# Designs tried in a protein design chat: VHH binders against a4qp31r305to451. Part 21

Target 1, 147 residues: a4qp31r305to451
Amino acid sequence: PPGSRLVLMSQVCKQTLAKDSEKLNDVNIKLHRCSEAFIYLLSPLWSVTLDKCRNSTLVLGPVRTSVHIQSCENVRVVCVAGRLTIGGSFNCTIHSLTPTRPLLLPGNASLTLGPFHTQYPTLEDHMASAGLAVVPNLWNQPLLFGV
Key: E = the ipSAE of ESMFold2; O = the ipSAE of OpenDDE; V2 = 0.75 times the mean of E and O plus 0.25 times the DockQ between their complexes.

## First folded at step 13 (VHH; framework vhh_8emy_2)

Design p5 (at its last look DockQ between E and O 0.84; V2 from the best seeds 0.00; counts 0 for: pae E 2.2 > 2)
Fold by OpenDDE, look of step 13:
Structure p5 (fold): chain B 147 residues (1-147), chain A 126 residues (1-126)
Amino acid sequence: as target 1 above (147 residues)
Amino acid sequence: QVQLQESGGGLVQPGSSLRLSCAASGFTFSKDWMHWVRQAPGKGPEWVSSISGSGGITTYADSVKGRFSISRDNPSKTLYLQMNSLRPEDSAVYYCARTYEITFTHGKYKVTFDYRGQGTQVTVSS
């Protein structure tokens, strides 16, 4: 069922990874220790977790549930997501469209937030598929927890 | 060279309407999201609205939702902001921007634009 699969991408280094496959639809993505990578996952996703990634850029299709960024450094994330959580991260930039207030956990430094700004041909269809077709954007209304 | 030029501002009474325009050049307009940002006297820049490249997706700040409408004409490379039911608190310089970012560092924040125009003044007063 949707949200039951997990795809682990570990140690993607010094490369460009671009995928727009139906195989990614409603899948949980975990990116672990990616470095100097450009990663494009342009499909409706269930959830995305970034853990200990560095010097990388991620452009994501709409994420139905949550994007979680943890212990990352110099990472740029572009995403539409139901929820956004960021903790323990340094010099990271997130451009998002999220109907819930981003949650900033302890340990962040030099975070940059901006509104979602990426266009690709099937974006609107993907947003509809992910249940995010018509939502408010609260990207600039973060909640600080323990900060 | 990327260029943005806002126009359409003015002095109006509360409850009135204005339509702002932003002329864009120097890049593939239809491939980029565009944003409106405003800055009131004594306050920092405030995000107002965004629109996708195709115009199919629009988002608004809570303070303007239901009153403002963002649109674009890609053939003429023009961004618009229809402002209805204007209030005194809408008074500000309005900018169009291709990107908009807020950086938070040790309790301080700064706003960054890659490109924006000179802005257009909107004053709502009785």
Scores: ipSAE 0.813, ipTM 0.902, lowest interface PAE 0.5, mean pLDDT 95
Fold by ESMFold2, look of step 13:
Structure p5 (fold): chain B 147 residues (1-147), chain A 126 residues (1-126)
Amino acid sequence: as target 1 above (147 residues)
Amino acid sequence: QVQLQESGGGLVQPGSSLRLSCAASGFTFSKDWMHWVRQAPGKGPEWVSSISGSGGITTYADSVKGRFSISRDNPSKTLYLQMNSLRPEDSAVYYCARTYEITFTHGKYKVTFDYRGQGTQVTVSS
C-alpha cells in the first residue's frame, strides 16, 4: 500500500546520489547524517525526513504528504510537498511549492525560503501522481510555532 | 549582460485589467523560472507569481490567485502578467526577476531578488 515502506539513507557522504526509479514511488524516505552530498530523488514520494544532514543539496520529486527538516545545517532543499516543517536548523535554504503554510518549529536560525524553481521532464506527471498538480504555493507564509 | 525591462503599467480604476510585459536578454530565458515581484512605497518587495522555464507550471501569491495570470513567450524572450479585477492594494512598482528569496532571522526578514529594470508603475485609484 502507498506510504507503507521506509527507505533509510544514512551517512551518505561526499557523493552524488541520483535515483528516479519507480521503486521509490510512494515511499517514505529518511535521510540521516548525510554530509557534503548531492541527492536527487526524482520520483513521487510519500514523505521525506531530513535529520542531522549538513552541507548538502537535496532535490526531491513531489512529496504527497510532508517534508520534515530537522537539525540540519547548511542544507539546500528543493521540493514540491503537501506540507513543510522545519526545526532546529541553521543556514538552510528551502525552495518549495506547498499548498500549506510552512511550519517553523523552535531552534531555527537564518532560514531562507524561496518559490520552487526546478524542472525535470516528468515533473508534472509526478506532481499529478502526488495530488499536487494544480495547487496554490504558500511558501512565503510560514507559521512560527512554539515562539 | 542580463537585462530585464518591464512595461505596460498605468493608472486604472478598480476592477480594471492590465497586462505587464518583461523583455529579457543576456541569459538562456527558456531555462529559468521567472518571477513577478511588486513593491509599494514604504513596503518591502512582495512576491507575486512564478512560472517555470517551459511555462508549464505557474504559482501565485494568495493575494492575487484567481485574478492574475503569468505567462511567457520563449521565442521572443518575453514574460507577461495579466492582471484582472485590479484593487487599490495592487498599486505598486512591478518588477520581473530571475530569483526571489526571503531569509528569516531573529525578529526580522530580508528579501533578495534579481532585478535589472526600472519596473513599471501600476496605480489603481478611483
Scores: ipSAE 0.479, ipTM 0.779, lowest interface PAE 2.2, mean pLDDT 89
ESMFold2 (binder alone), look of step 13: mean pLDDT 80; pTM 0.782

Design p6 (at its last look DockQ between E and O 0.81; V2 from the best seeds 0.00; counts 0 for: pae E 2.5 > 2)
Fold by ESMFold2, look of step 13:
Structure p6 (fold): chain B 147 residues (1-147), chain A 126 residues (1-126)
Amino acid sequence: as target 1 above (147 residues)
Amino acid sequence: QVQLQESGGGLVQPGSSLRLSCAASGFTFSKYWMHWVRQAPGKGPEWVSSISGSGGITTYADSVKGRFSISRDNPSKTLYLQMNSLRPEDSAVYYCARVYEITFHGSKYTVTFDYRGQGTQVTVSS
């Protein structure tokens, strides 16, 4: 069932990890304590949480529900997502396509937002699978809560 | 080596239409998302619209949605912006770009814009 599985990727360090398998379709992903890593998850995903990651680059296939970025430092994230939240993060850059206002929680500093700018051959098909094919992009209209 | 050249602006009355063009060279145009950005006098650059490399995905700022249409022709390496129902608040210099970013420090922010051309002036007034 969609959104019933969790894949934890913990302590991915000093490597490039690339996955595009249908086994990741509609999976909840948690990336925990990754460092100096390049991570490509090019499947339609259910949700993604980045927690305590540092000095890393994440390129995600379209995420149906939400991308949560918390307690990260010097991380670049490229994503299409239903919702985007960022908290407690320093020197992070997020290029996104999201139909809801990004939520900026307390504890962020030097947070850079930009519009989604990445292409791969199956991107449009994956966006359709995640229900995000024809949506507005509100990346530049963040909602600052408690900051 | 990357060059972007904007054209098609002018002085028009409210309610008019204009079509902007952006000629690209020095890179593989079809591999990149492209953006339109505008800058009014005394204001920071404002994101207007984006289009995917294939042209299959388009996005718009809320202020222009339903009035503006972005498109591209990859064989001729040309990006377009069709601007309908123009309003005085649309007056600005319009640029095409490969990158546009906003950096936040609390409630303050800065805008970073990698412009490669001179832009094209759109002025809407009677």
Scores: ipSAE 0.434, ipTM 0.779, lowest interface PAE 2.5, mean pLDDT 89
Fold by OpenDDE, look of step 13:
Structure p6 (fold): chain B 147 residues (1-147), chain A 126 residues (1-126)
Amino acid sequence: as target 1 above (147 residues)
Amino acid sequence: QVQLQESGGGLVQPGSSLRLSCAASGFTFSKYWMHWVRQAPGKGPEWVSSISGSGGITTYADSVKGRFSISRDNPSKTLYLQMNSLRPEDSAVYYCARVYEITFHGSKYTVTFDYRGQGTQVTVSS
């Protein structure tokens, strides 16, 4: 069922990874220790977790549930997501469309937020599929916890 | 090179309407979300609205929702902001931008744009 699969992408380094396969639909994605990577996952996803990634750019299709960024450094994320959480991260930039207030957990430094700004041909269809086509954007209304 | 130029601002009374325009050049307009941002005297920039590349998705700040409408014409590479039921608190310089972001440095913050124009002044006063 949707949200039951997990795809682990570990140690993607010094490369460009672009995928727009239906195999990614409603899948949980975990990026672990990616470095100097450009990653494009242009499908409706279930959830995305970035853990200990650095010097990388991530462009995501709509994420139905949550994008979680933890312990990352010099990472740029572009995403539409139901929820956004960021913790323990340094010099990271997130451009998002999210109908819930971003949760800023402890340990962040030099964090940059902005509205979603990336277009690809099937984006709106993907947003509709993910239930995120008609939602507010609260990207600039973060909740700070222990920061 | 990328260029943005806002126009359509002016002095109007409360309850009036204005339509702002932003002429874009130097890039593939339809491949980018576009944003309106405003800055009032003594205040930092405030996000107003965003629109997807095709124009099918729009979002608004709570302060302007139901009153403002963002749109775009990709063939002419023009961004629009229809402002209805204007209030004195809407008074600001209005900018269009491709990328707008806020960087937090503890209790301080900085605002940056990749590209924006000179802005257009909107003044709402009795």
Scores: ipSAE 0.879, ipTM 0.934, lowest interface PAE 0.5, mean pLDDT 95
ESMFold2 (binder alone), look of step 13: mean pLDDT 82; pTM 0.822

## First folded at step 15 (VHH; framework vhh_8emy_2)

Design q1 (at its last look DockQ between E and O 0.65; V2 from the best seeds 0.00; counts 0 for: pae E 9.4 > 2)
Fold by ESMFold2, look of step 15:
Structure q1 (fold): chain B 147 residues (1-147), chain A 126 residues (1-126)
Amino acid sequence: as target 1 above (147 residues)
Amino acid sequence: QVQLQESGGGLVQPGSSLRLSCAASGFTFSKEWMHWVRQAPGKGPEWVSDISGSGGITFYATSVKGRFSISRDNPSKTLYLQMNSLRPEDSAVYYCARTYEITFHGSKYKVTFDYRGQGTQVTVSS
């Protein structure tokens, strides 16, 4: 059942983790306190939360609902997502394809948004599975909360 | 040395068409997403369109969808923007870019381009 499972990845440190398994299809992912990690999750996902991650790179397959980035430092994220929310984060770079305006919550500093720039062979199939279209991309039209 | 050079702009009447070109050098053109961005006087930069390295995936801003068409020719390292049914609000300097980023510091932001030329002026008026 889509969106019924949670995979928690806590304290992934100093390693590369690459997964493209069908077992991740439609799963909620939480990455918690990961550091100095390279994480590639190239499957259609339900949701992703990054919380308190540092010095890491995350490349995601299409995320049906939302990617939430909270309290991260020096993190690079590459994603396709239904929604993108960022709060409390420092020196982070997010390259995205998203049909909704990214929401910037309070507490961000030195945050960079850029367009999605990643290709892999099954990307379009995964976008279809996640219900995401290639247009529009509103990566550059964020909404700022609390301003 | 990375270079981008835009051309093809001009002064035209509403409803006209123009085809913009961007000549690229100094990088592996076929592996890079390419973007068109425009900037009108007194406004911040506005993303217009982008295209994947192979040319197989394209995106458009809502304001130009159905009127503009992005394309590329990888052998000649050239990016194009076909602009049809031009309107006065399309008047701007048009730039091509390898990347188009918004940099945020709290509530303030700046748009940053990676190695672009001087742009090409498009003016739509009677």
Scores: ipSAE 0.007, ipTM 0.346, lowest interface PAE 9.4, mean pLDDT 82
Fold by OpenDDE, look of step 15:
Structure q1 (fold): chain B 147 residues (1-147), chain A 126 residues (1-126)
Amino acid sequence: as target 1 above (147 residues)
Amino acid sequence: QVQLQESGGGLVQPGSSLRLSCAASGFTFSKEWMHWVRQAPGKGPEWVSDISGSGGITFYATSVKGRFSISRDNPSKTLYLQMNSLRPEDSAVYYCARTYEITFHGSKYKVTFDYRGQGTQVTVSS
C-alpha cells in the first residue's frame, strides 16, 4: 500500500541522480550521507528524510506527508511537502511549499528558507495526487523549538 | 541579465482596486515561479503571492486571500497582481521577484532577493 515502501539512497556521492518513475510513487525516501550530489526525484512521494547529507542539491516531487532534514550541511532542498522539519543542520537552504509551519528543531545554523520555485510538466498532477494542490503555503512561518 | 520592472502603483482610496504589472526579461519566464512581495515602512518584506510557471498554481498570503489575484502572461513575459478591496494596511512598496529567501540566525532573520524589481509604491489612504 502507499507509504509502505522505503527506498534508501545511501552515500550517493559526486553524481547526478534523476528519477521520475512510477516506482517512486508514494514511497518513503531516505537519503543518507549523500555528498556533492544532485538528486532529482520528480514523483509524488510519501515521505523524505535527509540524514547527514552534505554539499548536495535535492529537487523533490510533491511529498504527501513530511520532509525531514537532519544533520545536513550545505544542502539545498526544493520540495512541496505536507510537513517540513529541519534540525541540526548548517548552511542549508530549503525552498518549500507547505501547508503547515516548518518546524525548526534545535541545532540549526544559517538556515535559509524560500518559496517553492520549481516546475516540471507533471507537477500539477503530482501535487493533486499527493493531496497538495489546494493548500496554503506557510514556508515563511516557521516554528522555532529550542535554540 | 535578469530584469524585473514593476508598475501600476499609486495612491488610491480604501475599497478601491489596483492592478500591478511586472515586466520580465533576461530569462525563460514561463519556466519560473514568480512572486509578489511587499514592504511597508518600518516593516520587513512580506510575502504576498506566488504563481507557477504555467499559471496553473497560485498561492496567497492569508492577509490578501480573496482580495488579490495573481496572474501571468507568458508570451509577453508579464506578471500581474490584481488588488481589490484595498485597505490602508496594504500600503507598501510592491516587488515582483523571481527568488527571495529568509535566512535565520537563531531567532533573527534576514530577507534577501536575488532578482526583484525596483518596486512600485501602493498607498491606500482616505
Scores: ipSAE 0.391, ipTM 0.760, lowest interface PAE 0.8, mean pLDDT 93
ESMFold2 (binder alone), look of step 15: mean pLDDT 79; pTM 0.788

Design q2 (at its last look DockQ between E and O 0.35; V2 from the best seeds 0.00; counts 0 for: pae E 2.8 > 2)
Fold by OpenDDE, look of step 15:
Structure q2 (fold): chain B 147 residues (1-147), chain A 126 residues (1-126)
Amino acid sequence: as target 1 above (147 residues)
Amino acid sequence: QVQLQESGGGLVQPGSSLRLSCAASGFTFSKEWMHWVRQAPGKGPEWVSDISGSGGITTYATSVKGRFSISRDNPSKTLYLQMNSLRPEDSAVYYCARTYEITFHGSKYKVTFDYRGQGTQVTVSS
């Protein structure tokens, strides 16, 4: 069922990974220790977790539930997501469209937030599939927790 | 060279409407998300709205949702902001921008634009 599958991408380094596949639909994605990577996952996803990634760029299709960024450094994330959480991360930039307030957990430094600014041909369809609306967008209204 | 020039601002009464324009040049306009931001006296810049390159996606700040409408004409490289049901709290200098970011350092934040116009003043007062 949707949201039951996990795709782990560990140690993707010094490469560009682009996927636009139905196999990614409603899948949980975990990126672990990616470095100097450009990763494009242009499908409606269930959830995405970035853990200990560095010097990387991640462009995501709409994420139905949550994008979680933890312990990352110099990472750029572009996403439409139901929820956004960021903790323990340094010099990261997140461009998002989200109907909920981003949650900034402890341990962040030099965190940049911006609006969603990417488009690809099937984005609107994917947003519809993910059940995500364009309004409201609360990307600029973070909640600071323990900061 | 990238250039953005806003126009259409003015003094209006509460409840009235106003349409802002932004003329863009120096880049491939149709491939870029465009944003409206505003800055009121004594306050920091506030994101208002943005629109995708094709115009298929539009987003709005909660404060203007249902009242403002962003649009664009790619052939003329023009961005628009239709502002309806204006309120005194909408009074600000309005800017069009290609990029808008907020960087947080603890409790402090910095707003960054790569390119924005000189702005157009909107004043809503009875």
Scores: ipSAE 0.598, ipTM 0.836, lowest interface PAE 0.5, mean pLDDT 94
Fold by ESMFold2, look of step 15:
Structure q2 (fold): chain B 147 residues (1-147), chain A 126 residues (1-126)
Amino acid sequence: as target 1 above (147 residues)
Amino acid sequence: QVQLQESGGGLVQPGSSLRLSCAASGFTFSKEWMHWVRQAPGKGPEWVSDISGSGGITTYATSVKGRFSISRDNPSKTLYLQMNSLRPEDSAVYYCARTYEITFHGSKYKVTFDYRGQGTQVTVSS
């Protein structure tokens, strides 16, 4: 069943990790304590959580439900997502395409939002698989919870 | 090379209207959200309005909602801002932008965008 599997990527350090396998289709991804990493997950995904990562870049295929970024430092994320939530993060930049308003939780400092700017050959097919469209893009209309 | 050129500003009386234009080149105009940002002397930039690539979605800062109308003509690669019921507080240099970023520190934020053109001065006399 979609969204029933979890892939944990923990302590990916000082390397580039690129995956576009159909085995990631509709999988929940958790990236935990990654550092100095460049991570490309170019498949339609169910959800992504980025937790306690630093000095890293993450480029995601379309994420059906949510991308959750918490407790990250100096991380750049490029994503298409149903929802985007960010909390407890410092000096992070998120370029996104999302039809819902990003949720900014408490604890962020120097958090930068910008528009999605990435393309790969199967992106359109992956967006269709995730039920996501190029419009609307509400990257610039965050909801500030307790901020 | 991305190029943006603003025009249509001027000196007007309070309550007047102006129509700003922005000529764009060097990118696929119809695929990009476009934005108007303004800057008064000694102030940081203030986001005014934006519009989706197709023109189907528009949003406005609360200070201008109901008075300003953003539009675009994709064949001519031109962005517009119709400004009605102008107030002295609207006086600023107006810029169009393809992208901008919003940096947050608590509930306070800063808008940053790449200036490509010289902007167009709007002055509403008091």
Scores: ipSAE 0.342, ipTM 0.768, lowest interface PAE 2.8, mean pLDDT 86
ESMFold2 (binder alone), look of step 15: mean pLDDT 80; pTM 0.789

Design q3 (at its last look DockQ between E and O 0.04; V2 from the best seeds 0.00; counts 0 for: pae E 6.3 > 2, grease 24.4 > 24.2, SAP .724 > .668, placed apart)
Fold by ESMFold2, look of step 15:
Structure q3 (fold): chain B 147 residues (1-147), chain A 126 residues (1-126)
Amino acid sequence: as target 1 above (147 residues)
Amino acid sequence: QVQLQESGGGLVQPGSSLRLSCAASGFTFSKYWMHWVRQAPGKGPEWVSDISGSGGITLYATSVKGRFSISRDNPSKTLYLQMNSLRPEDSAVYYCARTYEITFHGSTYKVTFDYRGQGTQVTVSS
């Protein structure tokens, strides 16, 4: 069933990891303590969590539900996602297409948001598979938690 | 006033190399990610590559990875795209761009806006 599996990628360091396998379709991904890494996951995904990653760049295929970025430092994320949440992160840049307002939790500093503008050959098919084929982009309308 | 001016395009044969330049003015160049985007006749814009403000991080579209190299010279406010092993499908008008971003520092934020130049034509004859 979609969304029932978890793939943990822990301590991916000083390497480039690129995957576009259909075996990643509709899985939950957790990237934990990755550093100095370039990670390309070019499949339609169910959810993605980045936790305690640093000095890394991530390019994701469309994520049906959510991308959650927490406790990261000097990380660039490029994604299409149903929802985007960032907390506790420093010197991070997120270029996104998301139809919901990005949620900025406490603890962020030097956080940069920009619009999604990357492309790869199967992107449109993957966006359709994730239910994100024709959606507005609200990347520039974040909601700040802690009013 | 933000200005970007591309140059270095031309008509070349397949397998040739070209180096594109982009002269920037009116903003603190080293603080911004810069991008190359191309547009072929009758097609929508296609992202080609981007580079971090310091130049330490680069990304490429899969169609150009291994053939194109993005770089910058922050003192001269100039962005470059070295294009090797050119193919007919690389034919397009190439634009450098600064995409708009929202940057947060503590409780304050600053919005910057997207700018691009007039472009430079690259034509690769088959």
Scores: ipSAE 0.053, ipTM 0.527, lowest interface PAE 6.3, mean pLDDT 83
Fold by OpenDDE, look of step 15:
Structure q3 (fold): chain B 147 residues (1-147), chain A 126 residues (1-126)
Amino acid sequence: as target 1 above (147 residues)
Amino acid sequence: QVQLQESGGGLVQPGSSLRLSCAASGFTFSKYWMHWVRQAPGKGPEWVSDISGSGGITLYATSVKGRFSISRDNPSKTLYLQMNSLRPEDSAVYYCARTYEITFHGSTYKVTFDYRGQGTQVTVSS
């Protein structure tokens, strides 16, 4: 069922990963210790977690539930997501469209938030599939927790 | 040896069109996502557009959406960027770059390192 599958991408280094597949639909994605990587996952996803990634760029299809960024450094994330959570991360830039306020957990430094700035032909369909809309977008209204 | 060579840049007036090309060699062109990025003086690099190996998927920055069109000819190993309704803020050096296209089989995937060309200058001015 939707949200039951997990795809783990661990230690993707100095590489580019690009996929648009129905096999990714409503899947949970975990990126672990990726470095100098470019990752494109252009499908409606269930959730995405970035853990300990460095010097990387992640472009995501709409994420139904949440994008979680933890302990990352010099990472750029482009995403439409139901929820956005960032903790323990340094010099990261997130371009997002999210109907909820981003949650900033302790340990962040030099964090940049921006609006979603990307389009592709099936984006609207993917957003619909993920139950996400273009408004409201609260990318610039973060909440600080644990401070 | 991987090579990417941009061409087609020049000086044009606002509202005009320009078509950039990128000649690729030294690798299996159709297996790579290709990209256009640009850098204006005093600014950092800006992503412009991506295209999948087969050409079936295209991505655009919002700043160029509706004006620019990325395409590719895999037999001739050439990447294109059709630039319409050009604006002064489009002025920059334009670079083509490559990345590998992957397929998932279970938890298995393949990836490749990136390359880019030397760039071609685009100047939009009255």
Scores: ipSAE 0.059, ipTM 0.516, lowest interface PAE 1.9, mean pLDDT 90
ESMFold2 (binder alone), look of step 15: mean pLDDT 80; pTM 0.806

Design q4 (at its last look DockQ between E and O 0.73; V2 from the best seeds 0.71)
Fold by OpenDDE, look of step 15:
Structure q4 (fold): chain B 147 residues (1-147), chain A 126 residues (1-126)
Amino acid sequence: as target 1 above (147 residues)
Amino acid sequence: QVQLQESGGGLVQPGSSLRLSCAASGFTFSQEWMHWVRQAPGKGPEWVSDISGRGGITTYATSVKGRFSISRDNPSKTLYLQMNSLRPEDSAVYYCARTYEITFHGSKYKVTFDYRGQGTQVTVSS
């Protein structure tokens, strides 16, 4: 069922990964210790977690539940997501569309937020299928949690 | 070079309508999300609305939801903001932008634009 699968991408280094496969639909993605990577996952996803990634760019299709960024450094994330959480991260940039206030957990430094700005051919179809609310869009209203 | 030029601002009474335009050039307009941002005197820039490249997705700040409507004409590379039921608190310089960011440093923040226009002044006053 949707949200039951987990795809772990660990130690993706110095490479570009681009996928738009239906195999990624409604899958949980975990990126672990990726570095100097450009990762494009242009499918409706269930959840995404970035853990200890650095010097990387991640462009995501719509994420039904949450995008969680933890302990990352110099990472750029572009995403539409139900929820966004960021903790323990340094010099990271997140461009997002989210109906909930981003949660900034302790340990962040030099965090940049921006609106979602990525266009790809099937984006609107993916947005339609993801069922994510686009109103309100609260990308610029973060909440400090646990600080 | 990327160029954005806003127009359509002016002095209007509360409850009135105004339509802003933004002429874009120097990039593939239809491939970019476009945004409206406004800045009132003494305040930081405030996100207003954005629209996807093909116009199928539009989002709005809570403060303008139901009153403002963003649209675009890709053949003419023009972005629009229809503002209805204007309020004094809508008074600001309105910018169209391709991207902008807010960088947080503790309790402080800084807004930066990579590409935006010179802005058009909207003043709502009785």
Scores: ipSAE 0.861, ipTM 0.932, lowest interface PAE 0.4, mean pLDDT 95
Fold by ESMFold2, look of step 15:
Structure q4 (fold): chain B 147 residues (1-147), chain A 126 residues (1-126)
Amino acid sequence: as target 1 above (147 residues)
Amino acid sequence: QVQLQESGGGLVQPGSSLRLSCAASGFTFSQEWMHWVRQAPGKGPEWVSDISGRGGITTYATSVKGRFSISRDNPSKTLYLQMNSLRPEDSAVYYCARTYEITFHGSKYKVTFDYRGQGTQVTVSS
């Protein structure tokens, strides 16, 4: 059953949204067209896609499979993730703990990468739930695609 | 007000060990991730390792994994880097820092990190 559900969060605007419910455990999340928002999803997640989000901050609980960031502008993302992919995005900052090399697809400009830098009380338990409790961090070794 | 003071560097032979220390003050040390960053002459700053505020999560650059060990003592507000099996390519000034980022602008990049100390020199030479 893990990874069988999709939760779509569309047009979250000018607000702070915080969820730490176990109902989000092992779900796929899509954040679409969020703007001027602070979004905290502090549960172990299966996958996350950010699409067309702007001027926002996203703090994610550990993501078992992948975080995909597409067509975002002026977005800050903080995550622990199995895989990280970024494309078509401008002026974005991603602080991550990820055991695979981040993939930078075509269309990006002014991307900032940094190591994961947050803490919340259940973080380590959530990392274990996502299979990421003891992993290397390859945040600083991206693969750049599209010569 | 924020102060970071690195110490423990020196001139050593390949294969040697050193333990670096960073004394911190002026902020809530136990609540912050801390980083070690090194810079060799003529090179940009290189991220080495970090550790979570409570010390339960540690990560390492691939070039030092298995040889270096980061730790912290929150009561004394001290960060450590145990460096074993030292190699000539580990020679650098080592800094502790509260942040580290790499910004990509096309094919160029720049490194930004928030250091406050003088660093401590590590020189590994035969």
Scores: ipSAE 0.553, ipTM 0.824, lowest interface PAE 1.7, mean pLDDT 90
ESMFold2 (binder alone), look of step 15: mean pLDDT 80; pTM 0.799

